# Designs tried in a protein design chat: VHH binders against Malonyl-S-ACP:biotin-protein carboxyltransferase MADC (madC). Part 36

Target 1, 317 residues: Malonyl-S-ACP:biotin-protein carboxyltransferase MADC (madC), of Malonomonas rubra (o06926)
Amino acid sequence: AKWTELQDKSFLEATARERAVGIVDEGTFTEFCGPFDKIYSPHLPLMGEAIEYDDGLVAGVGKIGKKPIFVISQEGRFIGGSIGEVSGAKMVKTIQLASDLYEEMVSEKPDLPEEMRPAVVISFETGGVRLHEANAGLLAHAEVMDQIQNCRGRVPIISLIGSRVGCFGGMGFVAAATDVIIMSQFGRLGLTGPEVIEQEMGKDEFDASDRALVYRTTGGKHKYIIGDCNYLAADSIRSFRETTTAVLQKPMEEIETFRRIGSMEKIKEQIELVKLSVSLKPKDSMDVWAHAGNENPESLINMTLDEFLAQAKRLKA
Below, E stands for the ipSAE of ESMFold2; O stands for the ipSAE of OpenDDE; V2 stands for 0.75 times the mean of E and O plus 0.25 times the DockQ between their complexes.

## First folded at step 14 (VHH)

Design y6 (from w7 with A104M Y110A; framework vhh_8dlx_2; at its last look DockQ between E and O 0.16; V2 from the best seeds 0.00; counts 0 for: pae E 11.4 > 2, unsure alone 63.1 < 65, placed apart)
Fold by ESMFold2, look of step 14:
Structure y6 (fold): chain B 317 residues (1-317), chain A 124 residues (1-124)
Amino acid sequence: as target 1 above (317 residues)
Amino acid sequence: EVQLVESGGGVVQPGRSLRLSCAASGFRFSSYYMHWVRQAPGKGLEWIGYIYRSGRTEYNPSLKSLVTISRDDSTNTLYLQMNSLRAEDTAIYYCAKGTPLYEMLTKNSAMDVWGKGTLVTVSS
């Protein structure tokens, strides 16, 4: 599709490839190792023909301004075990490439301008509950987390959550570990702060299961209010692209302050938010929204994005 | 000039193993990631996998259990190990140089230089 037409397309309804192409500047996206990749070769007239191959994950590189953007975009239509093994490896390798490019750039120019710093954008779309129908994110969890750690302070990683399937299973934890999470109101994120804390600290110190039951709501507005995501975007590729672009204009030092986990200080802040929320013994999200300072929390449900951002108050530790 | 030359092809029986080589010259081999691609008779190109500068690899999922890509930077040689070969693995096998990371931002493809290929025939 035409890039300009993609900008108005619903992020919820877009394919993984449409999301990937539309997030970066027009004409800049180059897909990695896809079966549709074509190249001119003076040695082989048949080169440029490719066998159709789709592993359910679109990966590539493009640009926003001068900044190289490594894009990972999941396709929920490829739900199943075999896709998890391949797409997980492709995700790991794409993040590794971004880190490798950064190291190349700083080795050649130690005072690399922020506008040229590579970044990773991950558009999540994955779900799953049982192993034989396995969530791809679970199988690749440790390797992706290693790459996220390797990028900290060097290559910002931005999560986009607004696709039809949402972001569930082990990939919910992966999203929580990235530097910045952007959701739409239709985005769904399976893990909450309490569940992430339990996974990081172990069950002996904190059992979030019973206390976090009310936090199992997955929607973007709720996640924004409780601090599980950093930004809300409207349901369009344009809005996600504009929000991503605005985040990437920030210096790396500022971007690091948005992280939800990845240091004891950030975990401590999340623990205090959880303790505050649990002390209310809330029955649903409206109780939590009210505690955050939203006098008429039900009114937030149907607000437009601009109205919501102007009115909504967020939980504060 | 950048040059890639595949070798090691030939006729092999089903179930056997074969290792292909790709000799690289005209560029700093250790600085680039490399691909293997194949084309079966009457079919289009099929991506096999790649190996990064660090030695990290990724494979086509349909071939992952059958192939291993490795590199030897001291001899500027890329390898493809194929095991448990089947008749459908009959193809011309190509190596390709990965597009430099800086150039990916302006190029149409992740592969900028290809070899001439080596024929592998898997036949009883």
Scores: ipSAE 0.000, ipTM 0.288, lowest interface PAE 11.4, mean pLDDT 75
Fold by OpenDDE, look of step 14:
Structure y6 (fold): chain B 317 residues (1-317), chain A 124 residues (1-124)
Amino acid sequence: as target 1 above (317 residues)
Amino acid sequence: EVQLVESGGGVVQPGRSLRLSCAASGFRFSSYYMHWVRQAPGKGLEWIGYIYRSGRTEYNPSLKSLVTISRDDSTNTLYLQMNSLRAEDTAIYYCAKGTPLYEMLTKNSAMDVWGKGTLVTVSS
């Protein structure tokens, strides 16, 4: 598809590669270890499982203006976007390249213009660790998090969550560790998937087939209200790109203020949030929304994005 | 002129250790990734590892336990320490200069300058 056509495509419906190509400027994207390189899981064939020549993850570099953008995009259509050895390595090394480029640039020009600062953008679509490659997948999660921490104060890392699978499992922690999270109202973010919750706690406690409930607990609107998500975008590649671009125009010091974790202050904030949850004893997410100051929380569910952003109240830190 | 000159190769018995050196000149040695690569007879190039500006190293997983890469920026020298050498380690060993990352954004090569190589023969 033409780049211009990609801009109007639903982020939810797009492929990993379409998201990667569409998030950067037209004609600037260069893919690392693309499908033609045939770098795939050495484990899946042994197990009689299908492979993808890119192992279900697109990685590369493009530009937004003068800013190098290292892009990671997970493909949920391949084994639910679960991370294995190869896809994990691609994530780790892509982030590391961004870090190394920043170091190289600063060494040549200590007063690096902000417009030239490298950035990392990760489009999440994943259930977490690939069960077929559990140890390798777990290690990859840890290594990715290490790279994210290494980038603090140097390379901004932006999470994009608007895919069908959403961002779950260990990758929920990974996303939480990034500087900024951008979601659509159709995006979902959590640690434990709805199906897993139902399996462990029973359908009476949590019905995973209740899509309305799932979105009230993990969806973009809910995450925005409780502060786990920083920005909501419309369901288009254009909207995610525009939101990402706007965020990256901010100085690094400001971008860091959007973090959810990584400081004692943030820990304290989270502790307070937990205390609040315990005291409130919410029966539904709408109780939390009401507590945040939304007078008619049920009206938020089917509200348009524009209306929601205009009037929805967020929990106070 | 950018130049890399490997040394320290030769014939060595299995189980022995060997240290290779690479003398760099004509560029700011401390600013670049430096790589070791080898080519066994009749085989393709095999990447061994690199050392970054900070001293950070990355290795081929198949060789990680047997090799150590280090650098001395004061003498512009790159080192490859190899332990427990085997017959299969017989190869020409090359040092290579990393391509600047800002150039890699437009180029398809991770290494832009190579030495002539030094032959290592492991035989009883």
Scores: ipSAE 0.687, ipTM 0.867, lowest interface PAE 0.8, mean pLDDT 93
ESMFold2 (binder alone), look of step 14: mean pLDDT 79; pTM 0.800

Design y7 (from w7 with S109D; framework vhh_8dlx_2; at its last look DockQ between E and O 0.01; V2 from the best seeds 0.00; counts 0 for: pae O 11.5 > 2, placed apart)
Fold by ESMFold2, look of step 14:
Structure y7 (fold): chain B 317 residues (1-317), chain A 124 residues (1-124)
Amino acid sequence: as target 1 above (317 residues)
Amino acid sequence: EVQLVESGGGVVQPGRSLRLSCAASGFRFSSYYMHWVRQAPGKGLEWIGYIYRSGRTEYNPSLKSLVTISRDDSTNTLYLQMNSLRAEDTAIYYCAKGTPLYEALTKNDYMDVWGKGTLVTVSS
């Protein structure tokens, strides 16, 4: 489809490729096609031609202004967006290439302008499975987390969550580890797994088996109010692109302050917010919004984005 | 002027090991991927592997148990260690400088400067 028309397309209804192409500047997206070991190999007569390989993950590089943008866009219609060995390796290598490019640029120009700093944008769409019940993504999950750590302070990583399937399971934890999370109101996110919290706090303090109580809602408005996401965008590729662009205008040190995990202090703040959420009436999500200072929380449900952002109060620990 | 000069080739018996060297000059050696490629008699080019400045390597899967790529940024030298050599490893071995990464990824053109090659003959 024409890039200009993509800008008005619903992010929820878009395909993974439409999201990837539409987030970067017109005409700049180059998709990584075929096995990743071949993106470093020349096309040689003996090795034959590159083959198409569709694993349900669109990966590539484009630009926003002068900034190289490495895009990872999951396709939930393919195997429900579950991460496997091949798609996980593709995510890992794409993030690795972004950090490699940053290192190359800085080695040639130590005072690299912020406008040229590479970034990674991940559009999540995965239904997720319980981590210990699905072995298909465990290695890839750990390797992706390692690459996110490797990018700390160097390459900003932005999560986009507004697709039909949402972002759950191990990828919810991956999203939590990125620098910035942008959601639409239709986005769904399982941000922090209760097993991680239980391991850090002990079962006496937090019982992970009460998962329904820990996660009252996964929606974008709720996640914005409780501080699990940083920005709320309208349901259009344009709105996600504009929000992403605005975030990337910020200095890297400012972007890093938006992370939800990355230090024991931030982890403890997130745990305190979860504990507060659990202490409220478990069947009434409006209690959380009221506790955040919203006197008529049900009125927020149908507000336009602009009205919501102007009025909604966010939870503080 | 970017230059790459391979050395260390020659005749070697099957089962033995051999280390090739590639002396680099005219560019910031430590900034780029470096590659090894070979061409056996009557065949096309075969990518062996690369090494990045971090020391991270990737290898052609058919060769990864037989080769090791290393680099010494202090001497601008790239190395290819080959073990348990076989007759089919007879080839001209080339080192190549990686194209700047953004260009490589967007133009699918991974190597911009090649050495002249060094011949390795594995025979009894």
Scores: ipSAE 0.650, ipTM 0.862, lowest interface PAE 1.0, mean pLDDT 78
Fold by OpenDDE, look of step 14:
Structure y7 (fold): chain B 317 residues (1-317), chain A 124 residues (1-124)
Amino acid sequence: as target 1 above (317 residues)
Amino acid sequence: EVQLVESGGGVVQPGRSLRLSCAASGFRFSSYYMHWVRQAPGKGLEWIGYIYRSGRTEYNPSLKSLVTISRDDSTNTLYLQMNSLRAEDTAIYYCAKGTPLYEALTKNDYMDVWGKGTLVTVSS
């Protein structure tokens, strides 16, 4: 009943733990290093900063059907979801556990049914590296990406981006390295946060207070059109879960085709996109949308998700 | 201090409807499951149902057709609408504070605070 209630909750408004519990089947989630274990940053207390007993990251394992789902969920309410030593270690280890389980399973049953293949799901809500733990955070990013690459062809990794903070900083690279990215229209994905751009380049270059601009440049709709996002879900835990479930029903070989990086073909595609950008000289994301074949790009901004998915044109590779 | 105060009870004739209220204070009302429970004379406690902030409800199957639970988070008030009352519905009705969602997700359900109750007597 409580799990069912959770399904109707906005993904944007949900806590990290709610996202983690809600993305897997009811009653299946087991948390690693939960709050009661009191594993928190050793650095924050030294700096007089507040701590969280889970260091702002929920990790655990559940199931979708017969499929083990290792879940990572970042909490943006804790220091913007920035990654430090402890939270980073939790991410790394969780992905590694998925990999290890897969190896164990195939060792026992080489012809492992696809429906039993372990998967990793990461709900991103982060600005990247925790400044208080910069070196540890950077190292964590690298290690996470290493684990992601290790999972290629073995364990699918799904990114969920629909939280308030979005996915920025180094974690933008991390998300890009995963197999599939699922966003809501309220999700945001980028390398440099709007506020940071404004700080460094000035308000004339980028006004971070212009929310419309922010979403045109980093939002789910834009990312969907340009191919950085594979799927758009509605803003609910249910919708993200259903989309995730549908994706994970695909064979691993097909899932890998959704990747944005990791092959020479993908590199070539990216190069072409860069060339296109140079030639198009877009003044706004809407120019890109128009180029993609959207005749009235401004109409896409406030369009409902269903209407958008029905008619929005994506850039062709 | 967490407080729950039931009201609206009284003597009613069979077949009539009655609406009970529960005024909550001292906690974030919207964050919790709220419950109705009753106790008939000489009988044990009977769970009626609960409601969460979204408006989702669950009821005792034996009472589902006769009761509706609702809430107004703007006034921190819980309601119990009862229809087609019978003599067997005579009881003290209690509202109770349940668990927040995040605890419920960890399978730690509880009702830790109760009102004093309001008496409903159904008699001809």
Scores: ipSAE 0.009, ipTM 0.262, lowest interface PAE 11.5, mean pLDDT 90
ESMFold2 (binder alone), look of step 14: mean pLDDT 81; pTM 0.819

Design y8 (from w7 with S54T; framework vhh_8dlx_2; at its last look DockQ between E and O 0.68; V2 from the best seeds 0.73)
Fold by OpenDDE, look of step 14:
Structure y8 (fold): chain B 317 residues (1-317), chain A 124 residues (1-124)
Amino acid sequence: as target 1 above (317 residues)
Amino acid sequence: EVQLVESGGGVVQPGRSLRLSCAASGFRFSSYYMHWVRQAPGKGLEWIGYIYRTGRTEYNPSLKSLVTISRDDSTNTLYLQMNSLRAEDTAIYYCAKGTPLYEALTKNSYMDVWGKGTLVTVSS
């Protein structure tokens, strides 16, 4: 599809590659280790599993204006977007390259203009670790997080969550460790997937087939209210790109204020949130919404994005 | 003019170690990735590894246990330490300057200047 056509495409419905190409300026995207390079899992064939020549992850570099944008995009259609050795390595090295480029740039020009600062954008679509490659997948998670931490104060890292699979498992932690999280109302973010919760705790405790419940607990609106998500975008590549662009126009110091973790202050905030949860004993997410100051929390569920953003109250820090 | 000059090659017995040097001039040595590459007789180029400005290294997995790359920015010198040399390690060894990173990534050309190479022969 033409780049201009991609802009109007649903982020939810888009492929990993479409998300990657569409998030940067037209004609600027260069893919790393693309499918033609045939770099795939050495483990999956041994197990009789199908392979993808890109191992279900698109990585590359493009530009938004003068900013180099390193893009990572997970493909949920391939084994649920689960991370293995190859896809994990691609994530790690892509983030590292962003860091390296920043260092190179500032070595040449210590007064690097903010508009030229490299950035990383990660479109998450994953259930976490690939079970077929569990050890490699776990290691990859740790290494990705190390690279994220290494980028602090130097290279902003933006999470995009609007895919069908959402962002779950260990990758929930990875997303939480990034500077900014952008979701759509159709995006989902969590640590434990709904199906896993149901499996472990029973359907009476959590019915994973109840999609309304799932979105109230992990969806973009809920995450926005409780502060786990910084921005909500419409369900289009254009909207995610525009929101990303707007965020990246901010100075690095400001971008860092959007973090959910990584400081003592943030730890304290999280502790208070836990205390609140214990005291409130919410039966439903709507109880939390009400506590945040939404007098008619039920009305938020089917509200349009524009209306929601205009009137929804967020939990106070 | 950018120049790279390798040295330290020669004939060595199997099992021995050898250290190669590469003297760099004509550019800001500390700002670039520096690479080692070799070419065995009748074979194609084989990438050995690189060292970044921070001292971080990456190696060809097939050679990782046998080689160490280091650099001295005060003397603009790149080093390749090779251990437990085998007959199959016989090759011309080249040092190469890394291409500016963004250009390298977008043009898929990671080395823009090469030395003339130094011959290493591993023979009994």
Scores: ipSAE 0.851, ipTM 0.927, lowest interface PAE 0.5, mean pLDDT 94
Fold by ESMFold2, look of step 14:
Structure y8 (fold): chain B 317 residues (1-317), chain A 124 residues (1-124)
Amino acid sequence: as target 1 above (317 residues)
Amino acid sequence: EVQLVESGGGVVQPGRSLRLSCAASGFRFSSYYMHWVRQAPGKGLEWIGYIYRTGRTEYNPSLKSLVTISRDDSTNTLYLQMNSLRAEDTAIYYCAKGTPLYEALTKNSYMDVWGKGTLVTVSS
């Protein structure tokens, strides 16, 4: 598919590769070791051992303007254990390369313009992987978190959540650790903020028969109102790309203010939002939306993105 | 002009250790990945590993237990420490400058300048 046609494609319906290619400028995406490139890897000297496995994760580098963009785009069909270990290692190496590039650029030009600062974009698509799965899975999460920490203040990391499977389990914590979370209304995100304390993880929650309720409790509109995501985009690659581009135009100092965790002050803010959510004891997001100041919160359900952003009130700590 | 000059090769007995050096000039050594590669007689090139400016290394898995790469940015010198040498380690050993990282990743060209090599012969 032509890059221009990808821009209008539903982010919800897009494959991991379509999302990765469409987020960066036309013609600039170079994929690292694809799922079937095991025999010959031009990136072996730089990617290490992780590239030897088929993990379904698309990783590569492209550009938005002059800015190098390292893209990690998950494919939801590779869920669980051993695949998680390989995907985690590939994520670690990709983020590490972004940091390495930043250091190389600054060593050559100490006054590096912000427009040239590398960034990482992670397009999540992972089902509810159990948080306490095998030691290898837990270690992979820790390694990714270490790389995210290494990038703080240096390389911005943007989370995109709008794919069909959503972002659940341990990857919900990884997304929370990034600098900025962009969701569409169809994006689903678990294990962040108020839901960590009040919800049971697993099949029971994922299989709710009321589809509207599921979207209202894990979906982008709800997450935007309660402050679990920073930006809400329309369900198109174009909208995610435009929102990502706008965020990356901001100086690194400003991008850091969007983070949910990583400081005592941010931890206190999260604790206060959790306390508020528990005090409300909501069974339906509509009660939370009403508490945030939305008259007739049910009217927000079917609004277009533009209407929603113009009218919706967000919860304050 | 970028130049890389390897030294420290020679004849060494099996089981012994050997340290190779690579003197670099003509570029900002501290900014780039640096690589070691070898070529045994009658064989193709075999990547040994790289070292980044922070000291972080990656190695060919088949060689990982036998080699250590280090660098000294104050003297622009790259090193390869080889231990427990075997006859199969007989080769010409090359150092190579890493291509600027963005270009390396996007053009599939990971090494842009090579030294002339130094011969290591492992023989009783």
Scores: ipSAE 0.641, ipTM 0.848, lowest interface PAE 0.8, mean pLDDT 79
ESMFold2 (binder alone), look of step 14: mean pLDDT 81; pTM 0.819

## First folded at step 16 (VHH; framework vhh_8dlx_2)

Design z1 (from w7 with Y33W; at its last look DockQ between E and O 0.59; V2 from the best seeds 0.00; counts 0 for: pae O 2.02 > 2)
Fold by ESMFold2, look of step 16:
Structure z1 (fold): chain B 317 residues (1-317), chain A 124 residues (1-124)
Amino acid sequence: as target 1 above (317 residues)
Amino acid sequence: EVQLVESGGGVVQPGRSLRLSCAASGFRFSSYWMHWVRQAPGKGLEWIGYIYRSGRTEYNPSLKSLVTISRDDSTNTLYLQMNSLRAEDTAIYYCAKGTPLYEALTKNSYMDVWGKGTLVTVSS
């Protein structure tokens, strides 16, 4: 019953472990903290407890249907969710294991059914109001990016952004490199946190204490309209799980088309979207939403998810 | 049937190096991770290390500077290179097939098939 109760829990309020367990099918999640070290390094069977305590990252594997799902779920309650050398190593290992499993399965069954293809799901929760504060783990970020590249075309990687701390700094680049980004309206995604935006622009232009403004510039609705995220989910583990499941039913070839970087066509599209955003010179998201064709953009702020998805127009290059 | 046959054991002087081989048959060798394990006389099993299908390795830290595991998927052969051998390295050395990766990750089941072992005696 605890897994069933998790499905209705707010994704924003959930712990990293609750998000990880709740995304995969009931009873299928195996966390990598204990015996995981035996497979890689059996002389240190208790490393998982020390690593988890210090880094706040939950890693493991479960299933959605027949599909193995490697889950990485960050916990922002430890030092603001900063990625460190040890936490980065767990991310790298987990993504690498997904790729290894894919290659094992294809080697044994060249006609591997799509519903059995392994996938990676990353539930981000990383702090840092400035990109350079996250750069202390530059090697860890680069190693994670290498593993994401290694999975291209083979293992889909889905980003989930809806937790309390958001996804900022170097992890914003990591999320952008994944195949699909799913956000809730409360999720925040950016290269620079709202407080740094206020510092650079001044309060007359951007007031970081204005919660509505912050969500309008870094939040899920804005990111959806400008094309930085692919899907919106409601603020529940159930909604993120259902959206993830629907995405993962798509062929790998289709999933590739959602990626924001890693192809010439995506690069061209992103360049045009940046040019458009700059040419509008907007103070906040409302001018951008209006330019996307939303005649009364303020009306979108308080819409339910279903109303928003039915009415909101997205910016096109 | 799955078969693992170790070779290369024998009597060797302290300080020398030795390379053990493990010939694999009856399964798709390139699909699985592989292990080396040893057992000294009157002692329990001691895990030496493993190698993934990708070639990535992990070692027992007490042996890490003394051993290297490699694989040749074209000949279905696993190798253990041992350097600076000591009397305490006298043991029966086994290779073992790793379980399918998902099973290892979820069921705490690491090795499913073992060879018969090859004896290494380090003596003057």
Scores: ipSAE 0.530, ipTM 0.784, lowest interface PAE 1.3, mean pLDDT 78
Fold by OpenDDE, look of step 16:
Structure z1 (fold): chain B 317 residues (1-317), chain A 124 residues (1-124)
Amino acid sequence: as target 1 above (317 residues)
Amino acid sequence: EVQLVESGGGVVQPGRSLRLSCAASGFRFSSYWMHWVRQAPGKGLEWIGYIYRSGRTEYNPSLKSLVTISRDDSTNTLYLQMNSLRAEDTAIYYCAKGTPLYEALTKNSYMDVWGKGTLVTVSS
C-alpha cells in the first residue's frame, strides 16, 4: 500500500511492517534484516514449527523530519508476537544502533540540535517470551531493557500500543521502561494476560472472555487514567505518527518526565499507587476512575476518544 | 587521500599468535569505526569484526574466541590480534574504514575504503 493510504489504516489492523513504514516519513524507511535476508529462528525448524524470514519482527530506520527514527515493530500474527533469539537480537541491536548514531552525531557536533536527535519507536504486539525459545526470549527481554536504560537522557524511546495482541508478558516491563507510552483505546498493556489470570485464579476471579472487563483492566483508557499511558491516539497509523511526532518535538529533559520508572521518585510514586490500591480496595477499575474524580465513570467506557480526552480525569501524582 | 596500509602478515606455524597492524592516514581516524575482513584462497570475503570509536568491538561469532581488535587513536593504528592460528586462517587480511553510521545503515554499505591487504599463511 502507498504510504498515504497507510496513514488512514487502522493501527489495530495493520501489519507490523505497515506500522513501521507508516510511522516515519514517506520513503525514508530502511528495513534491517528484512525477509529477503532470511534471518529466522534456528530453533523453530527443529521443533517442526513454521518460520518467518523476519522472525515476526520488523526493524529499521527512517526519519521524521531531520530526526532519525529507529523503528521496531512486532508482528502479533506470528506466534502471538512472542520474542525469541533472532527477533530479540533485532530489538537489542536496533536500539543499540540508535545509541551509536547519537554518539557519532554528538562527537561531530556536541551542540546537536534537538530536531536531529535520534529516537527509537517500538510498536508492541506481543505476549512476551516465545515458548519455543524460552531462555533466549528471556535473555532478550533483559538485554532490551539494558539498551533502553543505556539510552536514558540521550535517545528517547517511545512505545506504541494499539495492536490486537497488545503488550503483555515480560514485554510489559519493557514497555514500562521506555520514556513515553502512546496507546489507543483499543490497545492493551499488562504483565499477566487475562487468559493466564483466569487459568491461575479461576474464571470467578477473572473472566477473560469478558472483553469489557479486559479493557477496563488493561485498555488504553484505563491506563491513561492511572498514568501508565502518557498519550492516547486514535486508531490509525496517522494518529500514532502525529502523536509520536508531537512528543519527539519536546526536549529530551521533558520527555524523561513521562517515564514511569527509572528514579527513586518514580519508585515512590509507584509505591503510592500500590498503597492507594490497598486502601481503596477497588472492585472494578471504575472505582479507581471515580477516585480520580470522574463522577460518572461508567460513561467513560463507551465515550468517543475526543470526548474522553476532553473530560476524563487522571489520577493525581 | 584516505589510505590504509596493513602490515604484520607472513608465514606462521599452527598454534602461534600473530598481530596485524593497519596504519590509517588521510582522514580523522578517531571518528570512524574500523573493520577487519579476510579472504581465504578460493573463498569469499569473511567479516572478522569491527571496533567502534568508543572502543566497543563486535566480532564474527565464528572467530570471536580467536581474535581481538583494538585501536590506537594517537597513532592512527588499527590492530588485529589472532591467537591459536590454524591452517584455515590462511588468508589475505584487510582493514577497512567504516562508513558513517547512518549512511551505512541506509545504504547497506558498511565499509567504504579498504587497504591492499596482508597475507597470513599458517603452515607447519
Scores: ipSAE 0.186, ipTM 0.599, lowest interface PAE 2.0, mean pLDDT 92
ESMFold2 (binder alone), look of step 16: mean pLDDT 81; pTM 0.826

